# Ledger of designs, part 19: VH-VL binders against Protein mesh

Target 1, 209 residues: Protein mesh, of Bombyx mori (Silk moth) (h9jiq1r811to1019)
Amino acid sequence: GVAGIFGDPHIVTFDDLQYTFNGKGEYVLVRVDHSQLKLDVQGRFEQVPRNIHGAVNATHLTSVVAASNNSQTIEVRLRPQHAQWRYRLDVFANGKRVYFDRTALRVQYFPGVTVYQPMYVLNQSEIVVMFSSGAGLEVVENRGFMTARVYLPWTFMNQTRGLFGNWSLDVNDDFTRPDGTLASVDLNNFQSAHRDFAQHWQLTDREQR
Short names: E, the ipSAE of ESMFold2; O, the ipSAE of OpenDDE; V2, 0.75 times the mean of E and O plus 0.25 times the DockQ between their complexes.

## First folded at step 7 (VH-VL; from f11 with heavy chain S104E S107Y; framework fv_tafolecimab)

Design g1 (at its last look DockQ between E and O 0.47; V2 from the best seeds 0.00; counts 0 for: pae E 4.5 > 2)
Fold by OpenDDE, look of step 7:
Structure g1 (fold): chain C 209 residues (1-209), chain A 121 residues (1-121), chain B 106 residues (1-106)
Amino acid sequence: as target 1 above (209 residues)
Amino acid sequence: QLQLQESGPGLVKPSETLSLTCTVSGGSISSGDYYWSWIRQPPGKGLEWIGEIYYSGETYYNPSLKSRVTISVDTSKNQFSLKLSSVTAADTAVYYCARESYYEGYYFDYWGQGTLVTVSS
Amino acid sequence: EIVLTQSPATLSLSPGERATLSCRASQSVDSYLAWYQQKPGQAPRLLIYDASNRATGIPARFSGSGSGTDFTLTISSLEPEDFAVYYCQQYDNWPTFGGGTKVEIK
């Protein structure tokens, strides 16, 4: 299954449900808390920078943090606009900055996770994270925006929670809150999506990686 | 042994286009492991990166010179070239071509001997 | 543009003395910092890359240190051939060079 964040921002759940999210802060994109399958992918959303037309009343994804089982924590971060000459994205492994701008470093292996820059990319505008669990994360920078996709094996079905929903082939349970209750969300109301569902997946300082 | 050699006219008139060629020997430009850069140094001054090119034709230019700079590569001749348009006296400098290792890092490990280009009427 | 400021502009020392050259970046360049030596009439020669790695053939008396915004090139004991101009260069962004430090004989 595949789920993703696009634009400013639109979320597509594992069950292919689409909704708009405009929250600021850090949120659980997908969490799996199973004895044999553990995955935690978090996203950070910030206000879109001011442009020539003025302030922009929208958010965008600026960072993704992911860990699975006992893997190292991988963070992919959008670089500041003024510092995107060589690299569009920064990558951290257990808090240490790593680079993929050399042939020998294009693919790097960490405990429980492999991170690489695709061969056709030279400026770290695309980073792929592959966990030993089979879970994958793809982060892409395009035209100043960060997109993220999470790829999961079928073994994760019915195990996922977070903004990407419960992967169950049933969109009706996608808005499952952390307490297991189902939120009633009006898809045509951005405030409903945030108030009734998304804000409940916002991370506190203690929960942030 | 890798060698780089700059060639071109040492004198250019104001408003004209400076044109230089770097000939690479002892190694191939058609390698995915390197960028090929132009760097200049005005007399008694520091170094300024002009731009670079990949064997595929991908180019990056110094923002301050981008509007006037064109770098090209000829893999068949194992050469890459620099064109700088609308030159002024401020463009008088020793011009170096250099190899920038994509494999090892974005520093300049091999340099040409440099060629002086004087802009004067 | 990342600005590299080298200090001092001129360093007057005698053979055998220790030379310490500073390079400060206007913003963090992580460890993407190189040092070059340039003698009159010659092209720059790579000394250090990635802040602390000596290039091939570079004597052990040359060492680099630092990360982020502050970098140092150290020549433990100056040899007569070490009197030259030294430049730092960052490659976290498009390449920029410092203004250089001239190491001259006292």
Scores: ipSAE 0.025, ipTM 0.656, lowest interface PAE 4.4, mean pLDDT 92
Fold by ESMFold2, look of step 7:
Structure g1 (fold): chain C 209 residues (1-209), chain A 121 residues (1-121), chain B 106 residues (1-106)
Amino acid sequence: as target 1 above (209 residues)
Amino acid sequence: QLQLQESGPGLVKPSETLSLTCTVSGGSISSGDYYWSWIRQPPGKGLEWIGEIYYSGETYYNPSLKSRVTISVDTSKNQFSLKLSSVTAADTAVYYCARESYYEGYYFDYWGQGTLVTVSS
Amino acid sequence: EIVLTQSPATLSLSPGERATLSCRASQSVDSYLAWYQQKPGQAPRLLIYDASNRATGIPARFSGSGSGTDFTLTISSLEPEDFAVYYCQQYDNWPTFGGGTKVEIK
């Protein structure tokens, strides 16, 4: 299965439920906490910069942090367009910045995780993270916006929680809060998704990776 | 042992193009392990990064100089070159070529001896 | 552009004394900071990378410390060959250099 966050921001769950939310801060995208299988993927959302018409009432994904089965923690961070010199995305392995812009560095192996840049990409606009657990993360920068996809094998089915849903093959339970209650979300109201569901998956500074 | 050597004219007239070549010996530009940079130092002043090139030809430039700078590479000669157009007296400096580090960012572990270029009418 | 401010501009000391050189960045550069030594008529020489790691062949009397915005190069006991200009350089973004600290004989 695949779930992702796209656009401004548009979420597609593992059960193919689609919704938009407009929160700021750090959120659990997907979490698995099972005795044999661990996954934690978190996203950071920031307010879209002002434009010629003033403040913008939208957020966008600016960072994704992931770890699985005690792997090293991988962060992929969007560089602001004014700071984009040679890299569109920064990559950190356990907090240390790593580079993929040379032939010898295109594929790098860390404990529990492999990270690579696809062929023909030299500006780190596309980064792939492959965990030994079978979980995968693809992060792409396009025109100053970050998109991310999480790929999970069937062994994660029915194990997931967070903004990407439960992967139960039933969209009706994808708005499940951390305490197990179902949220009633108005899909026609961006603030409903945040107010009624997503804010409960928001992390405090101490909880984020 | 790796060595870098700058070569080119020491005197350039205003409005013309400054052209320098760095010859690399004891190592290979085409290995793809490093970026290759130009850095300058006006007399009595500090250092300014001009830009860099990868063996495949991809370049990155200091934003303040970008409109006037071209860096190129000739892997068959194990050389890379700098062209700076429309020079003025402010471009008088010692010009260094340098290698950017292996694996860890953009610090410069090997430098050429430097060549003084004077811009004077 | 990340601006690096070095202080003092000049440090007048005798051989055997400790030298402490400061570099301050206009924004955090994490640990992505290098130090170079430059003697008159010579190219810069890399001393320290990643704020605190000595480059190959650099004597133990040179040490670097700091992170974020404030960085220090320390020369524990100056040798005659250590009287030179020292530059810091950040690589959190495209490279910029500090203005230098000249260490001169008192």
Scores: ipSAE 0.250, ipTM 0.696, lowest interface PAE 4.5, mean pLDDT 87
ESMFold2 (binder alone), look of step 7: mean pLDDT 93; pTM 0.946

## First folded at step 8 (VH-VL; framework fv_tafolecimab)

Design h1 (from f1 with heavy chain Y102S; at its last look DockQ between E and O 0.36; V2 from the best seeds 0.00; counts 0 for: pae E 7.1 > 2)
Fold by ESMFold2, look of step 8:
Structure h1 (fold): chain C 209 residues (1-209), chain A 121 residues (1-121), chain B 106 residues (1-106)
Amino acid sequence: as target 1 above (209 residues)
Amino acid sequence: QLQLQESGPGLVKPSETLSLTCTVSGGSISSGDYYWSWIRQPPGKGLEWIGEIYYSGETYYNPSLKSRVTISVDTSKNQFSLKLSSVTAADTAVYYCARDSSYRGYSFDYWGQGTLVTVSS
Amino acid sequence: EIVLTQSPATLSLSPGERATLSCRASQSVDSYLAWYQQKPGQAPRLLIYDASNRATGIPARFSGSGSGTDFTLTISSLEPEDFAVYYCQQYDNWPTFGGGTKVEIK
């Protein structure tokens, strides 16, 4: 299955539920915590910069951090637009910066995870993360905005939690809070998704990877 | 030992094109491990990055100079070159070529000895 | 454009003294900052990269610190060969250099 977050903070869950989320801060996108299978993918959202018409009341994805089982932790971070002259994304493996712009280093292997830049990409605008657990993460920069997709094999079905839903094949329970209660979200109201659901998946500074 | 050596005319007339070549020895431009840069220093003043090139031909230029700058590479000769058009006296400087290792754990780690280019009649 | 402001412009010291050189960026450059030494008639020599890492072959008396906008190069005990001009350079965006600090013998 596939779930993702796209440039206008548009989220698509593993069950194809679509909603808009406009919160700031760090959130659990998907988490699996089973005896044989672990996955933790977190996202950071920041306010969209002011435009010519004044302040903008919207957020966008600026960083994704992920680990699975005993893998190294991989972070992909959107560089600010003033810092994007050669590279669009920064990549960190266990907190240490890694570059993919050399031909010999376009594919790199870390404990539990392989990270690569597609052959046609020269500016680190696309990064693919493949965990040995079978989980995959694709991060793409386009025109200063970050898109992320999480790909999971069927071994993760019914085991996911977070903003990307629980992959139950039923959209009606995708708004499940960390305590297991079901949120009633008004999909016509951006504040409802945050107020009634997403804020409960928000991380404190100590909970972030 | 990696070495970089600038070559080209030391005197250029105003409005003409400054043209320099950097020859790399003891290492290979085509390895794809580095970017290759031109940096200049007016007499008695600080340093200004002009631009750089990857062995495949992709270039990046200082925005203040980009309309006048062309950097090219010839991997068969292990050389890269600078052309700066429409020069004035303000372009008088020592011109360095350098290897850019900025995102591989170093910055400009190898430099040529520099060549003075004077713009005058 | 990211502007780097170095201070002081000139630092007059004797051998054995501690030198402290400042570099301030007009906006955050994270840790993408390098320091160079340049002696008359020579090309710059890389001293420090990533704000605090010594380049290969650089003596331990050279150290760098800082992040974001405020950076420092320290020479713990000046030797005769250390009297030179020092430049900071950022590579968070297209490279720019500071105006330099001349360390001269008093």
Scores: ipSAE 0.043, ipTM 0.604, lowest interface PAE 7.1, mean pLDDT 86
Fold by OpenDDE, look of step 8:
Structure h1 (fold): chain C 209 residues (1-209), chain A 121 residues (1-121), chain B 106 residues (1-106)
Amino acid sequence: as target 1 above (209 residues)
Amino acid sequence: QLQLQESGPGLVKPSETLSLTCTVSGGSISSGDYYWSWIRQPPGKGLEWIGEIYYSGETYYNPSLKSRVTISVDTSKNQFSLKLSSVTAADTAVYYCARDSSYRGYSFDYWGQGTLVTVSS
Amino acid sequence: EIVLTQSPATLSLSPGERATLSCRASQSVDSYLAWYQQKPGQAPRLLIYDASNRATGIPARFSGSGSGTDFTLTISSLEPEDFAVYYCQQYDNWPTFGGGTKVEIK
């Protein structure tokens, strides 16, 4: 299954449910917490920078943090505009910054996870993360916006929770809250999605990786 | 043995364009492991990185100079070049071409001997 | 940009003495720091990369240490040919250089 977050931002769940999200802060994108299979993908959303017209009433994805089972934690961060001299994305492995812009470092291996920059990319605008569990993460920067996709093998079906929903082939259970209850969401009201569902997946300081 | 050599006019008038070429010998520019940089040093002062180019032609520039800098590469001649437009006296410096070496970021392991470019009327 | 501050500006020592040069970054640069030696009329010569690795052909008396914001270049016993200007350079962001430390003979 594939889920993703795009734009300003727009979320597509594993069951292909689409809804608008514009919360600020850190949120659980997808979480699996079972004895034999663990996955934690978190996203950070910040206010869209001011432009020549003034303040922008929107948020955008600025960071993705992911770990699976006993893997190292991988963070992909959008670089500020003033710092995009070469690299558009920063990549951290267990908190240490790493680079992928040399032939020998295009693909790097860490405990439980492989991270690489595609051959056609030189400026770290695209990063692929592949966990030993089979879970995959793709992060892309385009025109100043960060997008993220999570790829899961069938072993994760019916186990996922978070903003990307429960991958069950049933969209009716995608808005499952952390306590297991189903939220009633008006898909035509982004405030409803946030108030009734997304805010419940917001991470507190204690829960943040 | 890799060698870099700068060439170009040593005198440029204000508002004109500074043009330099770096000729690489003993090695190929067409390597995926290296970027090729221009660095300058005003007389009696420190060093300033100007910009770099990959053999594919992709460039990256110092933000403070980006609007005036153009770096190009000619793989057939094993050369890369620098153009700096709208020069002033502040652009008077010894200009170096250099090759990076570090796989994690880059340090500069090979340098040209440098060429002095003076901006004067 | 990341600003590198080198200290002292000038270091006066005699041959055989130990030289300790400091480089401080305005923000963390991890271990992405290089040291160069420059003599009058010459291009800089790479001494250390990645904070602590000696470049090819560099004598063992040169060593680098540090991480984050504070870095040190040490010359264990100065040789006559070691009197020169030394620059640090970070490459965590677009490359910037320190202002240099002049090691001169006392």
Scores: ipSAE 0.315, ipTM 0.757, lowest interface PAE 2.0, mean pLDDT 92
ESMFold2 (binder alone), look of step 8: mean pLDDT 94; pTM 0.957

Design h2 (from f1 with heavy chain Y103S R104S; at its last look DockQ between E and O 0.26; V2 from the best seeds 0.00; counts 0 for: pae E 5.2 > 2)
Fold by OpenDDE, look of step 8:
Structure h2 (fold): chain C 209 residues (1-209), chain A 121 residues (1-121), chain B 106 residues (1-106)
Amino acid sequence: as target 1 above (209 residues)
Amino acid sequence: QLQLQESGPGLVKPSETLSLTCTVSGGSISSGDYYWSWIRQPPGKGLEWIGEIYYSGETYYNPSLKSRVTISVDTSKNQFSLKLSSVTAADTAVYYCARDSYSSGYSFDYWGQGTLVTVSS
Amino acid sequence: EIVLTQSPATLSLSPGERATLSCRASQSVDSYLAWYQQKPGQAPRLLIYDASNRATGIPARFSGSGSGTDFTLTISSLEPEDFAVYYCQQYDNWPTFGGGTKVEIK
């Protein structure tokens, strides 16, 4: 299954449910907490920078942090606009920044995870993360915006929770809250999605990776 | 053997636009492995990177000069150019064009001989 | 902007002696550090890239070391042609250069 967050931002769940998300802060995108299988993908959303027209009332994805089972934690961060010269994205493995802009460094192996910059990319605008569990993460910077996709093998079905929903082939259970209850969301009201569902997946300082 | 050569006026009046061209020979600008940079050095001082361009036209500029700098590329002529507007005496320097090589970590592996541009009334 | 501080500003040595040049970055640049040699009236010449890799045609007496914020260029035994100004340069962000170290004959 594939889920993703795009643009302003727009979320597509594993079951292909689409909704708009404009929350600020740290949120659980995907979480699997099984005795034999663990996955935690978190996203950071910040206020869109001011432009020549003034303040922008929107958020955008600026960071993705992911770990699976006993893997190292991988963070992919959008570089500040003023620092997007050679590199568009920063990559951190267990808190240490790593680079992928040399032939020998395009693919790097960390405990439980492989991180890869495609050969056609020279400026770290695209990063692929492949966990030993089979979970995959793709992060792309395009025109100043960060996009994230999560790829899961079938072993994760019916186990996923978070903003990307419960991958079950049933969209009716995608808005499952952390306590297991189903939220009633008006898809035509972004405030409803946030108030009734997304805010419940917001991370506190204690829960953030 | 790759060679870079700067050309353009050596004297520019204040408030006018400095214009230089770098001609590349012995190799093609149309390569995905390189960026093409302008770097300057005031007399008796250090080096300052001005900006760079990719053969596709993608540019990056030093933030301190961005508002005044324009770099362009002409792949048909195997050249790339620098324009620096609103010049002052502070822009007097030897101007170098250089190749920024991916294979050497984007260090500058080839340089032109440099051309002195003096800003004076 | 990443600031590179080179030390010493001037290094006076005799031919055959060992030269050790320092370059310190205001923040970590990993190994994205190059060294250049510049002689009077000439363009800089690339010596070292990625902190420790000698560029093509560079004599073995030149070596680079370091990572993060502290880097060193070493000339094991100075030749007469090695007396020049040496610059470090980072490319983790938009390129910036150090102020240079002048290696002069004692």
Scores: ipSAE 0.028, ipTM 0.638, lowest interface PAE 3.6, mean pLDDT 92
Fold by ESMFold2, look of step 8:
Structure h2 (fold): chain C 209 residues (1-209), chain A 121 residues (1-121), chain B 106 residues (1-106)
Amino acid sequence: as target 1 above (209 residues)
Amino acid sequence: QLQLQESGPGLVKPSETLSLTCTVSGGSISSGDYYWSWIRQPPGKGLEWIGEIYYSGETYYNPSLKSRVTISVDTSKNQFSLKLSSVTAADTAVYYCARDSYSSGYSFDYWGQGTLVTVSS
Amino acid sequence: EIVLTQSPATLSLSPGERATLSCRASQSVDSYLAWYQQKPGQAPRLLIYDASNRATGIPARFSGSGSGTDFTLTISSLEPEDFAVYYCQQYDNWPTFGGGTKVEIK
């Protein structure tokens, strides 16, 4: 299965439920905590600067951090505009900066995880993270916006939680809070998704990374 | 061994176009692993990056020079070139070509010997 | 443009002494900083990249440190061949160089 965050803060869950929220800060996108299978993917959202259309208080994804089982932790950050001249994304493996802008560096291996830049990419605008657990993360920069997709094999079905839903094959329970209660979200009200659901998945300083 | 060698006229009149060529030997400019740069140094002064090119033709330029600079590549001759238009005495400098190498981060690990270009009437 | 300010402009030292060269950036460049040595009539020579990594073939007496805006090149014990001009260069954005520090024999 596939779930993702696209462009403006638009989320598609593993059950294909689509919603938006405008929260700021760090959130659990997907978490699996099973005795044989661990996954933690977190996202950071920041306020979008005003554009010519006067968009107000929208947020966008600026960083994704992921680890699975006992892998190294991989972070992909959107580089700020003033630092985007050759490279669009920064990549860190256990906090150490890693570069993918040369053919010899295109694929790099770390404990429990392989990270690569596709051969057709020249500016580090696409990074793919493949965990030995079978989980995958794809991060793409386009025109200053970060898009992220999480790919999971069927063995993760019914075991996910977070902003990407629980992968139950039923959209009716995708808004499940950390305590197991079901949020009633009005998809026509942008604030309902944040107020009633997403803020409960927000991380504190101790929980980040 | 990889070597870079600048060539071109050492004297250019004001308002004309400065043209230089860097010939690469002992390595291939068509490698996807490297960017190829021009850097200059006025006599007795520091260094200024002019710009760079990838073998496929993608260029990046110093914003202060961008309106006057063109860098091009000829992979069949294993060369890349610099054109700087509308020169003045301020463009008098030693001009270096250099390679940006992944084995040294994002820094310039191979340089040509440099060629002095004087802009004088 | 990211401006790099090197200090001091000149260091007058004797062989065997420690040299400490500073480079300050006008904004954070994280660790995207290199150091070069240049002798008269020669092209620059890469010493340090990513703030602290020695380039291939560079002696251990050269070390770099710092991050963000403040960076240091240290030569632990000057050899006769180390008397030269040293430049820092950032690559967090399009490359810029510092004005140089001349290390000269006292």
Scores: ipSAE 0.096, ipTM 0.603, lowest interface PAE 5.2, mean pLDDT 86
ESMFold2 (binder alone), look of step 8: mean pLDDT 94; pTM 0.955

Design h3 (from f1 with heavy chain Y106W; at its last look DockQ between E and O 0.17; V2 from the best seeds 0.00; counts 0 for: pae E 5.6 > 2, placed apart)
Fold by OpenDDE, look of step 8:
Structure h3 (fold): chain C 209 residues (1-209), chain A 121 residues (1-121), chain B 106 residues (1-106)
Amino acid sequence: as target 1 above (209 residues)
Amino acid sequence: QLQLQESGPGLVKPSETLSLTCTVSGGSISSGDYYWSWIRQPPGKGLEWIGEIYYSGETYYNPSLKSRVTISVDTSKNQFSLKLSSVTAADTAVYYCARDSYYRGWSFDYWGQGTLVTVSS
Amino acid sequence: EIVLTQSPATLSLSPGERATLSCRASQSVDSYLAWYQQKPGQAPRLLIYDASNRATGIPARFSGSGSGTDFTLTISSLEPEDFAVYYCQQYDNWPTFGGGTKVEIK
């Protein structure tokens, strides 16, 4: 299954449910917490920078942090506008910055995870993360915006929670809260999605990786 | 053998625009493996990177010069150019064009011989 | 910007002696550091890239080492043609150069 976050911002769940998200802060995108299978993908959302017209009342994805089972933690971060020279994204492995813009460093192996920059990319605008568990993460920068996709094998079905929903082939259970209750969301009201569902997946300082 | 050659006026008046062209021979600018840079060196001083351009037209500039710099590329002529507006005496320098190579760690592996541009009334 | 500080500013040595040049960065640049040689009236010439890789055609007496913030260029035995100014340059962010070290004949 595939889920993703796009633009400023729109979410597509594993069951292909689409809704608008505009929260600020850190949120659980997808979490699997099983004795034999673990996945934690978190996203950070910040306010869109001011433009020539002033303040913008919107958020965008600026960072993705992911780990699976006993893997190292991988963070992919959008570089600030003032620092977007050759590198569009920063990549961190267990908090240490790593680079992928040399032939010998295009693919790098860490405990439980492989990270690489595609052959057609030279400026770290696209990063692929492959966990030993089979979970995959793709992060892309395009025109100053960060997008993220999570790819899961069938072993993760009926186990996923978070903003990307429960992968069960049933969209009706996608808005499952951390406590297991199902939120009633009005898809025509972006405030409903945030108030009734998304805010419950916001991470506190204690819960952040 | 790749060669870079700077060309343009060696004298520019204050407040005018400095214009230079780099002609590349022995290789194509239309390669995804390289950026093409301008670097300057005031007499008796160090080196300062001005900016670079990709064959697609994508540009990056030194923040200290960004407001005055424009770099362009002409793939049909195998050239790229520099414009620096509102020049002062502080812009007097030898100006180099150089190739920035992916395979050599984005270091500058080929340089032109440089051209002196003097800003004077 | 990332500031590179080279030391010493001037190094006076005789042919055959070992030269050791230092370059320190204001913040980590990983291994994204190059060294150049510049002779009077000439453009800089690439010597080392990625901190320790010798460029094509560069004699074996030139070597680079270091990572993070501290880098060293070593000339094992100076030849007469090695007396010049040497610059370090980082490319972790937009390129910046050190102030240079002049290697002059004693």
Scores: ipSAE 0.047, ipTM 0.660, lowest interface PAE 3.1, mean pLDDT 92
Fold by ESMFold2, look of step 8:
Formats: sequence, structure tokens, C-alpha cells
Structure h3 (fold): chain C 209 residues (1-209), chain A 121 residues (1-121), chain B 106 residues (1-106)
Amino acid sequence: as target 1 above (209 residues)
Amino acid sequence: QLQLQESGPGLVKPSETLSLTCTVSGGSISSGDYYWSWIRQPPGKGLEWIGEIYYSGETYYNPSLKSRVTISVDTSKNQFSLKLSSVTAADTAVYYCARDSYYRGWSFDYWGQGTLVTVSS
Amino acid sequence: EIVLTQSPATLSLSPGERATLSCRASQSVDSYLAWYQQKPGQAPRLLIYDASNRATGIPARFSGSGSGTDFTLTISSLEPEDFAVYYCQQYDNWPTFGGGTKVEIK
């Protein structure tokens, strides 16, 4: 299965439910906490810059952090617009910056995870993260905006939680809060997904580290 | 052992084109492991990055110089070159070729000895 | 363009003393900062990259710190060969260099 975040932000769950939310801060995208299988993928969302008509009530993805089982933690961060000269994305492995801007550096191996840049990409606009658990993360910069996809094998089915849903093959329970209650989300109200569901998956400063 | 060596005329007349070549020995431009840069230093002053090239031909240029700069590479000769057009006295400097450091982003770990280019009538 | 301001312009010290060199950026450069040493008639030598990592072969007496806009190069105990000009360079955007700090013998 696959789930993803695109644009402003548009989310597609593992059950193919599509919704938009405009929250700011750090959120659990997908988490698995099973005795033999761990996954934690978190996203950071920031407010879209002002336009000539004033403040914009929308957010966009600016960072994804992921770890699975006892892997190193990988962060992929969108660089600020002024810094998107040579490198479009920053990549960190356990907090240490790593570079993929040369052929010899295209594929790098860390404990529990392999990270690579596809062939013909020289500006770090695409980064692929492959965990030994079978989980995968693809992060792409396009025109200054970050998109991300999480790929999971069937062994994660029915075990996921977070903004990407529970992968139950039923869209009606994808808005499940951390405490197990179901949110009633109005998909025609762009604020409802945040207010009734996503804010409950928001991380506090104590959980950020 | 890796060595970078600049070559070209040390005197250039105003309005003409400055042309320099960097020859790499003890390493390979075509390996794709590095970017290859030109950096200059006016006498008694600080350093200015001019631009760089990858073996595939992809270039990045200092925006202040971009309209006058061309950097090219010849992998068969293990060389890369600089052309700076319409020079003035302000272009008088020691010109260095340099290599981007391995695994260290946009920092320069090997430098040529530098060649002084004087722009004068 | 990101402007780097180095201070002091000149630092007069004796061998064995501690040197502290400052580099301030006109805007945040995160940790994308390098330090170079240059002796008269020679090309620069890379000392520090990514603000705090020593380049290959650089002695432990050299250390870098800082992030954002404020960066420091420290030489814990000056050796005779350390009297030179030091430059910072950012690479958060296209590379720019500071104006240099000359470390000279008192």
C-alpha cells in the first residue's frame, strides 16, 4: 500500500480516502507499534507565505522524519526558497547532514535503512528511503513544494494509525483518533479535518525529540 | 596524488576575454565524484566564487558574473576551463581552480596554486 | 547574496594563546559554513565544514561552532604555523566568503 501528502496539503490514506487539512505544526502521519514491527513517520507543516490579499489560511509540508524498527532516524527537509539553489532538500541521518549530490554518493547505507537519490537527479530534489522493515518513503521537491509518499508491504495492513489512516480497507474508520474514537469529518469543510481529527495527532515538544 | 594546475595568459587587455584551463592529475574528472570550481582573489582582498561544472556539463555560476562567464569541461583531457568576457581592471586577481570536497557539500578541499591574471593595457 | 562579516580584522597573539574568530552572516545559513586558512602566496586550506566538522588532517586544536548567523573558529593553543589569514564561507546559497581575519604574532 501507499499513502501520501501533496500540495496544500492534500492527503491520500492507505484506504484511498482523500482529504485536506490546514493544520500547522508536527503530526503523526503513520505509526505502527507492534511487538515485531515498529514504524514512526512524522510530518511538519508550515503556513503558506502571505499573498497581496493578506494572510493565507493554508499550510504545506516542509519536513518528514521517519524511523522503522531500530533504524537510524532519517529526516528530509524542504530548504527555504532562497536556499533552493543547488540543493532542494536536506537529508539528515540521526541528525547528521548527508549529501547525495554526486554519482558516488547516490546510494548510502545506514543502520536499518538505505537512502538514495534516483539517477539523473543532481540537486537532491528526490530522496528515497528504504527501511529494512520493508517500509519506504519517497520525498519529492517540485517547484518549491514538498510531496511525500509512504509505501508499506501488506505486513503493515490493519496496524497503521495516524493521518494516513488505519489501512482497514474501509474508509469509514480512517478518521480514528489516538484514543480510538472516530471523528466525524465534513470533507466539504476544509477546517473540519483539522478540528475534528488531525489536531489529535499533533505532536508536543516533549514528543519531538 | 591529486594535483590541480592552472594555465593561461597572465596578461589580458581590457574588453578582451580571459581564458584559463585547469589540468587535473592524480584523479579523474569523469569519475563523477566531484564538482570543479573557479575562484578568484583580487590582490590583498578576499575570495570570490566564479562558478563550477560537473563532468556531465551541468554548470552553476555566480549571479553577479553569469552574463560574462563560461565554464566548460573536457573529460578526455581531464581538464576544465574558464572564459570571462569583457574584462576590466576590476577582474585583476589570482585565479584558482578548486575541487568540491568529497562528502562535504559546497566546500573546497583541493586548490591549484593559483595564477595571477592582470588586466592592463 | 549572503554577506559574511568577520571580526576582528586583525588578532595579535602569541604562540600558546587561544584564538577566537567570529563570522556573522547577513541571514541564517543554518550550519552550511566552512573555514579556511590562507598563508601568504598560498591557496586556502579547508579547516572546518558544516560549521563544526574538521577536514581530513586538521589538528584537534581547531574547532568550529555556531549555527544560523553567528559562527566561531577557535584555535585552542596557537602554534607558530597557525599565524595566517582565516576566511569563512557559507554555502546555504551560492558560495560567498568573508573578508578574513588576520592572526599575527604579537
Scores: ipSAE 0.133, ipTM 0.675, lowest interface PAE 5.6, mean pLDDT 86
ESMFold2 (binder alone), look of step 8: mean pLDDT 93; pTM 0.951

